# Ledger of designs, part 26: VHH binders against Phosphatase IMPL1, chloroplastic (IMPL1)

Target 1, 311 residues: Phosphatase IMPL1, chloroplastic (IMPL1), of Arabidopsis thaliana (Mouse-ear cress) (q94f00)
Amino acid sequence: VLSEVSDQTRYPRIGAKTTGTISPAHLLEVVELAAKTGAEVVMEAVNKPRNITYKGLSDLVTDTDKASEAAILEVVKKNFSDHLILGEEGGIIGDSSSDYLWCIDPLDGTTNFAHGYPSFAVSVGVLYRGNPAAASVVEFVGGPMCWNTRTFSATAGGGALCNGQKIHVSKTDAVERALLITGFGYEHDDAWSTNMELFKEFTDVSRGVRRLGAAAVDMCHVALGIAESYWEYRLKPWDMAAGVLIVEEAGGAVTRMDGGKFSVFDRSVLVSNGVLHPKLLERIAPATENLKSKGIDFSLWFKPEDYHTEL
Key: E = the ipSAE of ESMFold2; O = the ipSAE of OpenDDE; V2 = 0.75 times the mean of E and O plus 0.25 times the DockQ between their complexes.

## First folded at step 13 (VHH; framework vhh_7w1s_2)

Design m05 (from m01 with H102Y; at its last look DockQ between E and O 0.66; V2 from the best seeds 0.00; counts 0 for: pae E 4.9 > 2, grease 27.1 > 24.2)
Fold by OpenDDE, look of step 13:
Structure m05 (fold): chain B 311 residues (1-311), chain A 115 residues (1-115)
Amino acid sequence: as target 1 above (311 residues)
Amino acid sequence: QLQLVESGGGLVQAGGSMRLSCAASGSIFSYTMGWHRQAPGKQRELVAKIYGGDTRYDDSVKGRFTISRDNTKNTVYLQMNSLKVEDTAVYYCAATTKRGWYDYWGQGTQVTVSS
């Protein structure tokens, strides 16, 4: 298996240089178990009848999210009682003195889940002093009457896996031959408008731009080599922590959308197969800088207070 | 399950100020917190929301209202200045982690602005 070498000469690596006192293997084991456990909860819910009422459907989504997160937390706490946790539903749990921060999205792609539309995922990442150390994403694939799962995992420096097999980003070196992915938040502000323009432009020059609705899934598709890039503004740490590591370990590149060094606490992300990264930044970076000039906030966000980082 | 409890409402004269508080039963760190209001005979409308440090306001309250949060207290606030009679409504605190979905709501607190 030829390992693709990430373009480390162009972009700094975001993965943790070490996993501290915990072995990478043990950390990966727990991350995978945690994601799997959450996914089992989601699988039980995925085939439930969807109520046509707004409240009924909302309750199903909310209950599934919370149950999944609770299951994941139980696994993490059982193995690492002193680790810090940042979950979408539960917020910050634990002591900020820990070097380890778990970033958990128990159900990425809630709209897709609600409608039974593929895909959505359970996403679990763990940081060591602010840098991703291990990750697992369980993607739900197929659809009604044929639901299945695909599991992505990675450790910093250990490569990326899908269902236990090594995966790599594509070698596509032309935007004209690339399938790209993006996402949109719910705030229709300048960032949204800017991304809409980027969407339009890249749709014109590429084979297409998908808007799929699950950030963790989108990144994993880049890691798998079936898409060449993904970018989005205003994602949260639990949306990105796992996916960015999986992409990097698959040989891809990860940066902010201005081309700077990425942190999971950033408000922009660009991932790609590496080869196309400079070409994508030719358009994306100026657009992002323009937003900054307009006073749009790109400071770090959702970083727990007093959490030690080596960013 | 997040429970929200509003406080701070009451009667105030036009031009006056009032501060509303919303206490949550758990962490609000990852939630979008919002204030909504419903006047008699009108639909419920968003007044202000805060996600992380980002804030949004309805045009009718811009420059007059300020939403803030204290994550250590699991509380969101609405500072209302230069109150108008038109601001009279039941004010509701809401929390959400999901786009476009029904989430957690408080019981509401009555705000009455007299001329």
Scores: ipSAE 0.230, ipTM 0.668, lowest interface PAE 1.9, mean pLDDT 92
Fold by ESMFold2, look of step 13:
Structure m05 (fold): chain B 311 residues (1-311), chain A 115 residues (1-115)
Amino acid sequence: as target 1 above (311 residues)
Amino acid sequence: QLQLVESGGGLVQAGGSMRLSCAASGSIFSYTMGWHRQAPGKQRELVAKIYGGDTRYDDSVKGRFTISRDNTKNTVYLQMNSLKVEDTAVYYCAATTKRGWYDYWGQGTQVTVSS
């Protein structure tokens, strides 16, 4: 009965309505293989020495990043030779007339990886005409002496999974009982300063705010129900494409930080367990509107020229 | 890995204009691209940068200099107008990603602004 179904009309879905000519199952299979293959490269590097020169550490990070991306690209190109790819390291590759755009972060949480701090991931999302269609994130857990992984995945309309088991956001309905997550960029600009104030405010009213350092991991933790929300300014498509679909398919809400309809090319994101979303926006949206009134541009970012979208 | 080659420098009269180019050996789409300069006896300093279409300028050049990029040519430009003697420096093109884990630098091009 219609009145008994969950209706998310308050926040429009951000996932694709169709996967086009490629079935959801096939797209999911390839996106999972791509993320896992990149993660195998990263896993080979997690126990390499880090008490070395800065140049040696920088080379380890750089080599791991590029090798992970190359491994991911090989999987995607082997399965879909003409798809458009946006990689953090390699930039734009493929046919701009393709409806499919792969957004690849071969190592989300680079500083954490460099230190051996167990909060980093490989993140692969594929868009259909600008909307997330399938996603996989391979999260590194445990840390030195006990590294392991777990794999998050989703297709639009197919739900979210961790290691093949369905996952759901939490049902926490008060900010005072919520565990929240945020992140900060390198640019110490007005958006950064505003988020420092949001961080202060939310630590006063919640169970705490984490600053973990890997956006894809943060979103997967919301989808898993172990945290209630994540927000950040200035993320890029490869940071967000997979995580946002996984949160939505786990029953969560996804918007811009001004509360508007989210696109993977937007410059802000708020994800949550849904029920807390309006309460979080009461503080976050005015702060974001104030930034816009100062001339901060939150329009589309890193969208490949000529990529066809239904935005 | 990414190679950057600056061009377009030279001698120019104060009040004049000059356009610098920086050609990259690969894709610059995902990089923060920037121009820095180093005057004799001074530290290298940021002039302008561009990232995802966002631009930032040092206060000393705002309204006079414009950074732009052409992703199809993997080239970044610095249009310099209303040049002053104080703009005399070696100008360097720079590219970075991954929040400072690596930077790429060109060899520089000399700009000399004469009275």
Scores: ipSAE 0.305, ipTM 0.686, lowest interface PAE 4.9, mean pLDDT 90
ESMFold2 (binder alone), look of step 13: mean pLDDT 88; pTM 0.905

Design m06 (from j03 with F29Y; at its last look DockQ between E and O 0.78; V2 from the best seeds 0.00; counts 0 for: pae E 2.7 > 2)
Fold by OpenDDE, look of step 15:
Structure m06 (fold): chain B 311 residues (1-311), chain A 115 residues (1-115)
Amino acid sequence: as target 1 above (311 residues)
Amino acid sequence: QLQLVESGGGLVQAGGSMRLSCAASGSIYSYAMGWHRQAPGKQRELVAKIYGGDTRYDDSVKGRFTISRDNTKNTVYLQMNSLKVEDTAVYYCAATTKRGWHDYWGQGTQVTVSS
């Protein structure tokens, strides 16, 4: 186990070193507004009846997702018409010559949303040359008859906030005292199977592993200090861009699951309170090596063509 | 709603090649795009799928078919080589959204391989 040096010193920072020609404050303002605007759309839909046919439920999800993204896009385009956008629903919009890439998940945790289960979010992050510069996540909490939201936000180097208050990762330094979080993709491939094994292992050695169903929420919980770690395979940039910055700015660590430097375009992510990060990586290492030996692809994905990055 | 329109089908001799195209009305970047086929009296089956840069193929077409995409044109392609009579089917383009919450389908294009 490497020295108990802060993970911030141990692992490369992922946040942007600069926000370019746009001030951090202005970026933060716009990402917060964008996320809020999307969240308002989602809030209007959260109380709609769920006792409907499969098609009806699917339509509700799709309509809400699209409407949220449209609202977010309007805010972004109004403020930054020349920026590149990567949205879950709308895909790539704009010119790849821009140094700024907005990664938008207008409704993270669609299954939870569909069932009225608390734990979904609107997630908006903006990259500068491939590195997260600003982020906002609006988490939906409570549930039927008591829906509420809390807002996470961060700028690179500016700290992390929840509802305007500074937040920090936990100081838990033992895995056996940690509450961990993981997620599972839709595809039941080798990564999925591997993660099931990890889920089993970590359930055995920790206080428990949660499977909440929304990556942005999961990361924000780590940033808030109510969980010690989150990991998942095959997330997309819009799933991770905001959450990873919020975790890092809350004092946590962000890497690939093999311990390498993380990019939002990676196919694996591990976030933690920093203190536990080496221990977690040690336990994950055999699984990672196994996947690599099988030839599983861990190359960057969903990186827009010709988008300039300083990764 | 994403509209999908297939083209490129027709009649071809066994051993021949054919390229199918599927044009989408919007961005396909974040979608899983797939080609399915349905032969007479059979169920619709997945032929090939592409998500990001990852591709998957049915075993029956591996080495013969190639799925690709052009995001700038919002188009997905299926290059079919060494065609067999058993490849005769209506080929459908599909786009899968948000963990499979919704699938968009084209109207299909007929591919007939003659002996």
Scores: ipSAE 0.606, ipTM 0.835, lowest interface PAE 1.0, mean pLDDT 93
Fold by ESMFold2, look of step 13:
Formats: C-alpha cells, sequence, structure tokens
Structure m06 (fold): chain B 311 residues (1-311), chain A 115 residues (1-115)
C-alpha cells in the first residue's frame, strides 16, 4: 500500500503504451537476441592485443563496431523484414512506413573498448510510434584478464531485468548520499561548459560524480540501483533508446534536462531513481534554461523525417 | 568502408561563386561531415561542418560559405560565395563518428581563386 509514489513525484512515462501487433514477449526475445548477438562479436575482440600500432587499434575498433552492427541488423531483418532501423554506422535502413524503429549502438563506449576500460556495451532499443517499446543492453564488466557480461532488458510495462532477475532503482533520498554519473561530448560548446560547472557543483554536494564514458552503461547502473542519476547533453537516439526504458521500467524517472517530457529524439536526458529527480532538476533545469536563452538548439535531433510518431 | 569523392573545384575569379560536392559510397546520416582545406605551405584546417543539421563555420568563411547535405543522395555540399584569393586551397571532404575512431577522407579538389 505504502510502496506507491505520490502523483507529484511521478513524471510522464516515456515508454510505449503498447508494443503494437508484436507481443511484448516476442519483441523482448528479439531485442535481447539482437543485443546478445552483437555482444558476441564484441566479446571475440576484447582479448585481442592492444599493444599494437595506432592504425592496428583503430582498425580493431572499426572492424568490431561494424561487425557488431551487421550482426544486430541480421537478427532484426530476419525477424522483422519491414522494420525501420537507425544505426550509428549504417544510418537509416528499412521501411519508413513501419511503426517500429530500432535504435542501435553496436559499441557504446568506443574509447573505453579501445583501451580495455570496463565500461562499454551493446545497446538496442526498439520504438513503437516514437516511444520505447523494448530494450536490451549487454554490458561488459571485469576488464582485462576478467571480461564478462551482464544483460539488461525491459519491455514497456513489463519491468526491468538484469540477467533475468528483476531490478529496481535505489531508494537514496538525499543528494548528499548519492553517487551520480555524467558524460561530456566531443564538442566543447556552451552545453559542454555548462556541464563542467554542473559536474563541479555536484561533486561538492554528493558522494561523487563519475564520468565513465558509456551512456547506456550509465543508465543501466541507475536502473540497477548502484548509482542514483545520470545526465548528459547532446546524446543521439541510439545512445538513449534502450537505457531510458530500462531506467523507467526499474522504477526510475526520465526527463529532458529542462524537466520536460522526454523523447528519444531530444538533445538532453536526465534519468534518476525518481525520488531525487526534483532535487536534481533544481540545479540542472535552470542551467539548461540558460543555454536555451543563449540560443542553443534543443529541438528534435536525428528523427527520421518520414518515421511516424505519436510525439 | 565509406569512400568520399569531391567534385566541383576549379578556377574562379575573386568575388565569384563555386559549389563543391562530396559523394559518399554509403549512408552519411549518422556522420559528422566536414570540409577542410589546405593552402600551399599551411596546415589543413576545418572550414565547415554539419552534424544532424547543426552547422559550424570557420570565422574566415562565415556568411560566405554554406554547408549542406542531402541524405537521400549521400552527398554533402559546400556553396562558396564572394570568393577571395586566400580561399585558394585543396578542399577535402571528411566524415567522422565515434569521436574520430571512424574517420574518412576524400582525395581533395583544387579551388583556385584568381585576382
Amino acid sequence: as target 1 above (311 residues)
Amino acid sequence: QLQLVESGGGLVQAGGSMRLSCAASGSIYSYAMGWHRQAPGKQRELVAKIYGGDTRYDDSVKGRFTISRDNTKNTVYLQMNSLKVEDTAVYYCAATTKRGWHDYWGQGTQVTVSS
């Protein structure tokens, strides 16, 4: 009875209301298979030598990323020949009239993978009419000499799982006790500078802020309850589609960094354990509004023009 | 492997206009696309870039050059107006993603602006 949150602490859900003509169980099966199949490609590469020329390392990264994407695409196309796909390498593929859009990051955390730093993943999310319907992230853990994986998954309304076990966000209710995560883009623009200030301020008032380097992993850590929040400006749909559903289905909150209702095509994301979300927005939302007042563009980004949404 | 082929370069009088094209062998939708140039004896420098519809220009070309892309043709353009002799260079098309881990370059096209 007392486990329910108040309406004042709930944020609009971002997951699809239905998985359409494909059952939740079937869609979940395929999204997990896609992510795991991509992750098998990545696992074959994690033990290859890194003490090599820079060109050899760049080729390893490029070949692994492309092979992972190809493996994921084959699973999706074999199961759903008419679905639309948005991949980080291959761009838009498939039937633009489809209600389903697969947002694929075949290797989230590319620099970490290149260095053997244990924070990278394969991330596969599928949207139904613009809203996340099913998701899977296969996270690489352990590091050199100890590589392993764990699989996160979710369907809209079906809860979140890690390795088949139900997961839930943390219950931490004070920022002073929170472990936070953020990331920084390649462009050192005004959004980047603003986030450096947020990083500085939150590091002083929390248990610390991590910059781990893989957005999907960061969001799964919030969903698992081992971190309380993650935020970042200028992510792309393939960075966010899976992780945001996993957080929401683990009982967390998902918004834009200005506090508005989140879409996978937005240019900012704040995820949290929910109870901390208003406190985090007290600082993050004004910073984001200041960027908007300077003319920084937060309009929809990378949305396929002819993809039908209910946004 | 993504291949990039520039075209449209040549000789033009100062004050004139020219349009460069960069045809890609595959999808450029998810790439940050850019034009760079290298004048004789100088380092290669970024001229313009476009990523997801967002554009940025070097100060020396702002207001004179426009970068655009056509994702259905997998082609990037650089419209160059009010050309100056200092714009003389080899212009290269570049595509990058994954923070530079995937980095592709064309062979370049010569632009020569005569007084």
Scores: ipSAE 0.572, ipTM 0.830, lowest interface PAE 2.2, mean pLDDT 92
ESMFold2 (binder alone), look of step 13: mean pLDDT 89; pTM 0.906
OpenDDE, look of step 13: ipSAE 0.381; ipTM 0.759
ESMFold2, look of step 15: ipSAE 0.503; ipTM 0.797
ESMFold2 (binder alone), look of step 15: mean pLDDT 89; pTM 0.906

## First folded at step 15 (VHH; framework vhh_7w1s_2)

Design n01 (from j05 with F29Y; at its last look DockQ between E and O 0.79; V2 from the best seeds 0.00; counts 0 for: pae E 2.5 > 2, grease 24.4 > 24.2)
Fold by ESMFold2, look of step 15:
Structure n01 (fold): chain B 311 residues (1-311), chain A 115 residues (1-115)
Amino acid sequence: as target 1 above (311 residues)
Amino acid sequence: QLQLVESGGGLVQAGGSMRLSCAASGSIYSYTMGWHRQAPGKQRELVAKITGGDTRYDDSVKGRFTISRDNTKNTVYLQMNSLKVEDTAVYYCAATTYRGWHDYWGQGTQVTVSS
């Protein structure tokens, strides 16, 4: 009976096997508080004027980003003074001897935030020995005149929640009926060009491909079951750490875009509702292998040098 | 907020080598770091950049220049070999966020390559 559980999963789990010495409930409480506290900073900024000079807009973005990160750091440090932190602005903070690494994106979807386009989030993931242990994403929705939030969370083995309710990936079993999501970096390199071709190909065979502009949001939409898959090249640990756990705990699949076992320090991610994962890889994996044959580097990226992992 | 200070420029004979350094006042771990140059009467142009170990070079310097970083010293380097007179310029260190919304610039260091 127990063998059927492992035989029914196609892809290795990416979440931590334990939350270590900190209970799942305690870790979840702090990760949610951290993400919500950062999101309070962002919410104060969503109503500020955008019809201003470019310098004024750049200052709004940078000030909000920094203030959100500072608020998140305060929560983490107050609760866990010895944990290691990887932040978008501050880099590596803390002692590498900690088993816990917090991957913080204080404002995922920065361009969308700058424009008031309602797809951005605060994303906080905490790893235990290199594997996601707990996560929270606070998503901003609605847009001007109608701003609201919803909070996604997960612990390894504990399932995924949105606003306290259990969520699950969709049951869609054909690509032809799937709504897909992807993203593009700003560098127009070979990976970018390859993904433009994947975008074109999947638009031909699915219900459509969205390009929403916030990686953590995209993964939460897969976990919520309103989209079937998301993929992207060249993401950072703080872009991925929370969203991948939330998808996995909602019953989805997580791999690299070559189909291999995913690490938060990898340079590509494919998440899906699970049942579609092999069909998506039929096009995505060969495209990714072609990039490798051209010498594009897919080795680990942004892993702190001395951070202990079970990877 | 983040301050960048270049050093290592000067006069060098064509075919020679030179190493530029850029010291940062804070962590550069998460940033895209780069070197740009501006010759008299020309626009500033990208020479090389590095993001988490990934490097990219302008075609004019490929195989001759190497960008590197030391995160423990918060320092970025540009090793310039096989220098040409055309490499004469003021070289600027830059820190840009990967998303393009944040940037910081140094004051520049002069490199002069003589025949």
Scores: ipSAE 0.564, ipTM 0.826, lowest interface PAE 2.5, mean pLDDT 91
Fold by OpenDDE, look of step 15:
Structure n01 (fold): chain B 311 residues (1-311), chain A 115 residues (1-115)
Amino acid sequence: as target 1 above (311 residues)
Amino acid sequence: QLQLVESGGGLVQAGGSMRLSCAASGSIYSYTMGWHRQAPGKQRELVAKITGGDTRYDDSVKGRFTISRDNTKNTVYLQMNSLKVEDTAVYYCAATTYRGWHDYWGQGTQVTVSS
């Protein structure tokens, strides 16, 4: 076990070292506004009936997602017309020559949303040359008859906030005292099976493993200190860009699941309170090696063509 | 709403090759793109899909079919080699959103492989 050196010194920072020609404050303002605007759209839809046909429910999800993304895009374009945008629904928009890439998930946790289950969010992150520069996540909490939101935000080097208050990861230093979070994709491949085994293992050795269903929410819970770690395979840049920055700025650690330097374009992510990170990596290592031995691809994906990165 | 239009189908002899194209009305970058086929009297089945750059194939077409995409053209392709009579079907292009919550479908293109 590597010395209990702060994970901040142990693992490479993922946040942008600079925000280029745009001030951090301005980026933060716009990402917060963008996320808020999207969240307002979602809030209008959150109380709509769910006891409808499958098609009706699917339409509700689709319409809400699209409307949220459109609202977010309008804010981003109004402020930064030349920036590159990667949205879940809209795909890639803009000029790849831009140093700035917005990663937008207008409704993370669509299944939860569809069922009215509390744990979904609007997630907006902006990268500078491939590194997260600013982020905002609006989490929906409560549930039917008591819906509310809390807003997470961060700039690289500026700390993490929840509802305008500074937040920090927990100081829990033992896995057996930790509450952990994971997620599962819909592809039942080797990574999925491997993660099921990890889920089993960590359920055995920790206080428990939650499966909440929204990556942005999961990461924000780590940043808030109410959970100690989150990991998942095959997330997309728009799922991770905001959450990973918020965790790091809350004092946590962010890596690939093999302990390597993380990029939002990676196919695995591990976030934690930092203190537990080495222990978690140690437990994950056999699974990672097994996947590698099977030839599972962990190369970068969903990186826009010709987008300049300093990774 | 994303519109998908298939092209490139037709008649081909067994052992021949054919390339299908699916043109989307917008960016396909964030979507899982797929080719499905439906033969007469059979259910629609997945032939190939591509997520980012990752490809997956049905066992019946592995080694013969190749799915690819051109994001600059908002187009997904299916290169079909060593075609068999049993490959005869209507081929549909699909774009999957929301991890399966919603799929956009083309109208399909007929592929007929003669003996």
Scores: ipSAE 0.468, ipTM 0.790, lowest interface PAE 1.2, mean pLDDT 93
ESMFold2 (binder alone), look of step 15: mean pLDDT 89; pTM 0.910

Design n02 (from j05 with G53R; at its last look DockQ between E and O 0.04; V2 from the best seeds 0.00; counts 0 for: pae E 9.1 > 2, placed apart)
Fold by OpenDDE, look of step 15:
Structure n02 (fold): chain B 311 residues (1-311), chain A 115 residues (1-115)
Amino acid sequence: as target 1 above (311 residues)
Amino acid sequence: QLQLVESGGGLVQAGGSMRLSCAASGSIFSYTMGWHRQAPGKQRELVAKITGRDTRYDDSVKGRFTISRDNTKNTVYLQMNSLKVEDTAVYYCAATTYRGWHDYWGQGTQVTVSS
């Protein structure tokens, strides 16, 4: 685990320096409640029979996603009626003049959920002027006949918790001893192809690379110290906002894949235990340069136009 | 449930231009918006899509068609220039979040290009 000084020296912190007029404790309370409320909806659905038909599964996923998001939104709106919300299903809701932006993924890992594979989560993060201020992720673990949840939470500068206990990234300082995680989107573009090459390379030099299928879960595993790193291209703000804060507050490092300062609106993310971060970046660098040479766009995306940020 | 309504279709001469609109009942900000078309006796095919500000086009329409979006109006557009007879089809608007799980479709609008 990198010290705060060491981490700050190497990579800019992404967490909000302040939570504005709202106390960190209050933000944390609401974000935890919101995530919990969404997770309760998902838990009710997790044991429902899985139909073999495409329509049946699709309906289950859609209904669960929408119901979870609705439940989360109610909690947020009840507590902060003037905040801006960016939800996966509902899009942008609220006042764009707000300094606070809630990024909500009501069901991260929908494919896993659909199949009953135990790697999905409810992810809720809140930004202050574009920087993560508080986060909560409820991970679903176990699987059929033994479903359970694990709750991650963090405030900027307040540390990271799992089930109310302080957590830290691992101290593993060698890539050959590291378990790594990555993800793949559905778009088979240059970034996807590049990541396949990275997957191959890192599988060769590490203890292994997992592909779990839920970004929030992946990041939380790094924060918990059971994995050393996670990276992925073309994630959305609601996929990353909570997880990146949890990793950073657990003592890890968060950057773009080119080593630049990360924003939740970036199109690449690398998180790690901090110690391995330079080594990982070094290995990733040729791939990054190749993508740049091809003119691949790494500009910010899915940023609300009128949302004020201090990035 | 997101409702999509296409408009702007009709009859146009080859070489002409047409602009299609798709109005959504809610925010489209988080969705990949797309235009598909289905010609008689053919399968439905993707024409253009927009994710955030990133656009992709089928090769058959590249350089002629432009997809754009206005999130403030919850509307996606398809500007079609240099239209060809082979562009004749029913054009459908689509909104997608999770590929294969959440697809919303409009009812379609007929585009006919005459020689």
Scores: ipSAE 0.441, ipTM 0.774, lowest interface PAE 1.4, mean pLDDT 93
Fold by ESMFold2, look of step 15:
Structure n02 (fold): chain B 311 residues (1-311), chain A 115 residues (1-115)
Amino acid sequence: as target 1 above (311 residues)
Amino acid sequence: QLQLVESGGGLVQAGGSMRLSCAASGSIFSYTMGWHRQAPGKQRELVAKITGRDTRYDDSVKGRFTISRDNTKNTVYLQMNSLKVEDTAVYYCAATTYRGWHDYWGQGTQVTVSS
């Protein structure tokens, strides 16, 4: 309780204050079903051969990604015909007057999936008036010969769970003892170069920085308490919508990398166990402000023009 | 900055056809290109999107509209067949980096379908 009050006054909550006309339990049930149904598609594909032509591998990734998205969309449309959807493949579809916006990543970590490296997931988040209301991430673990999944979920105000068990961020209070995670986008611009420097610097002062390759998985690992922080520039709303709620509901902190209040439509994210958040921002925030002075655009993006938000 | 210029809009009778064009000031090869429309009093909606050779259409236009692009001319097209009064809108061209940046928009072209 005491940590909850301190965290709330330090960093504004990013989760929705309410789930609107749909109960938290109902919204959670559908978001979990959507993520699970997408993950069944991915599970069918995890044992297919990878020692094939590059075109064959690209087709496997593409077919799996599209089939997972289609399966997820069918669940959402069947349960909520009027909800708005922001999909990695389809853009904005559905009723723009809806208060609910589904942010869907049908295969987070496509390179890892292609290689059979066990760090990829299906990620489904739903926003209520711009704020995360419910989330589920189905993570693939084990790897070749041993594939399995675990399911993360959260509702705003309802806490975070993994396989039905409540989870909480770590209590680590020194960067020197922290396991950190970051990622790099495909655009090799000034943000990319800045993050290479952050990566190098934090590797020197922490127990290590992982570059695992799946943003939703990285955030779930922070929520589970097995890593202390994750940051990345230039993520898309579908990369972040589920994971950020799961971290917040596990007692963690979520901000932009400049320390400002996070929105799913922002182009940077820092999540942590909360205790370390100010210490991480001491280095990360100035680096991010320097990028702004160089003209790197951090304005909101992929926010539907007519989607009403309380941001 | 990439600049997008739409053309080809105008007045057309229901059941007719029309082709919209969107000329880009630079290479579109790395971009996902799209067409959106906004009817009077309604919210803007995606009509068609093309990423590489993969296309996606709103359900209301499937089988009637075709998006295509010519990377050598840096131009994207929307072929609109069997037009309905409901297709009346301002049509906007958009370009983003692969996997979802919507950083560049045209100013729009009006399509009016009369009965």
Scores: ipSAE 0.006, ipTM 0.165, lowest interface PAE 9.1, mean pLDDT 87
ESMFold2 (binder alone), look of step 15: mean pLDDT 90; pTM 0.917

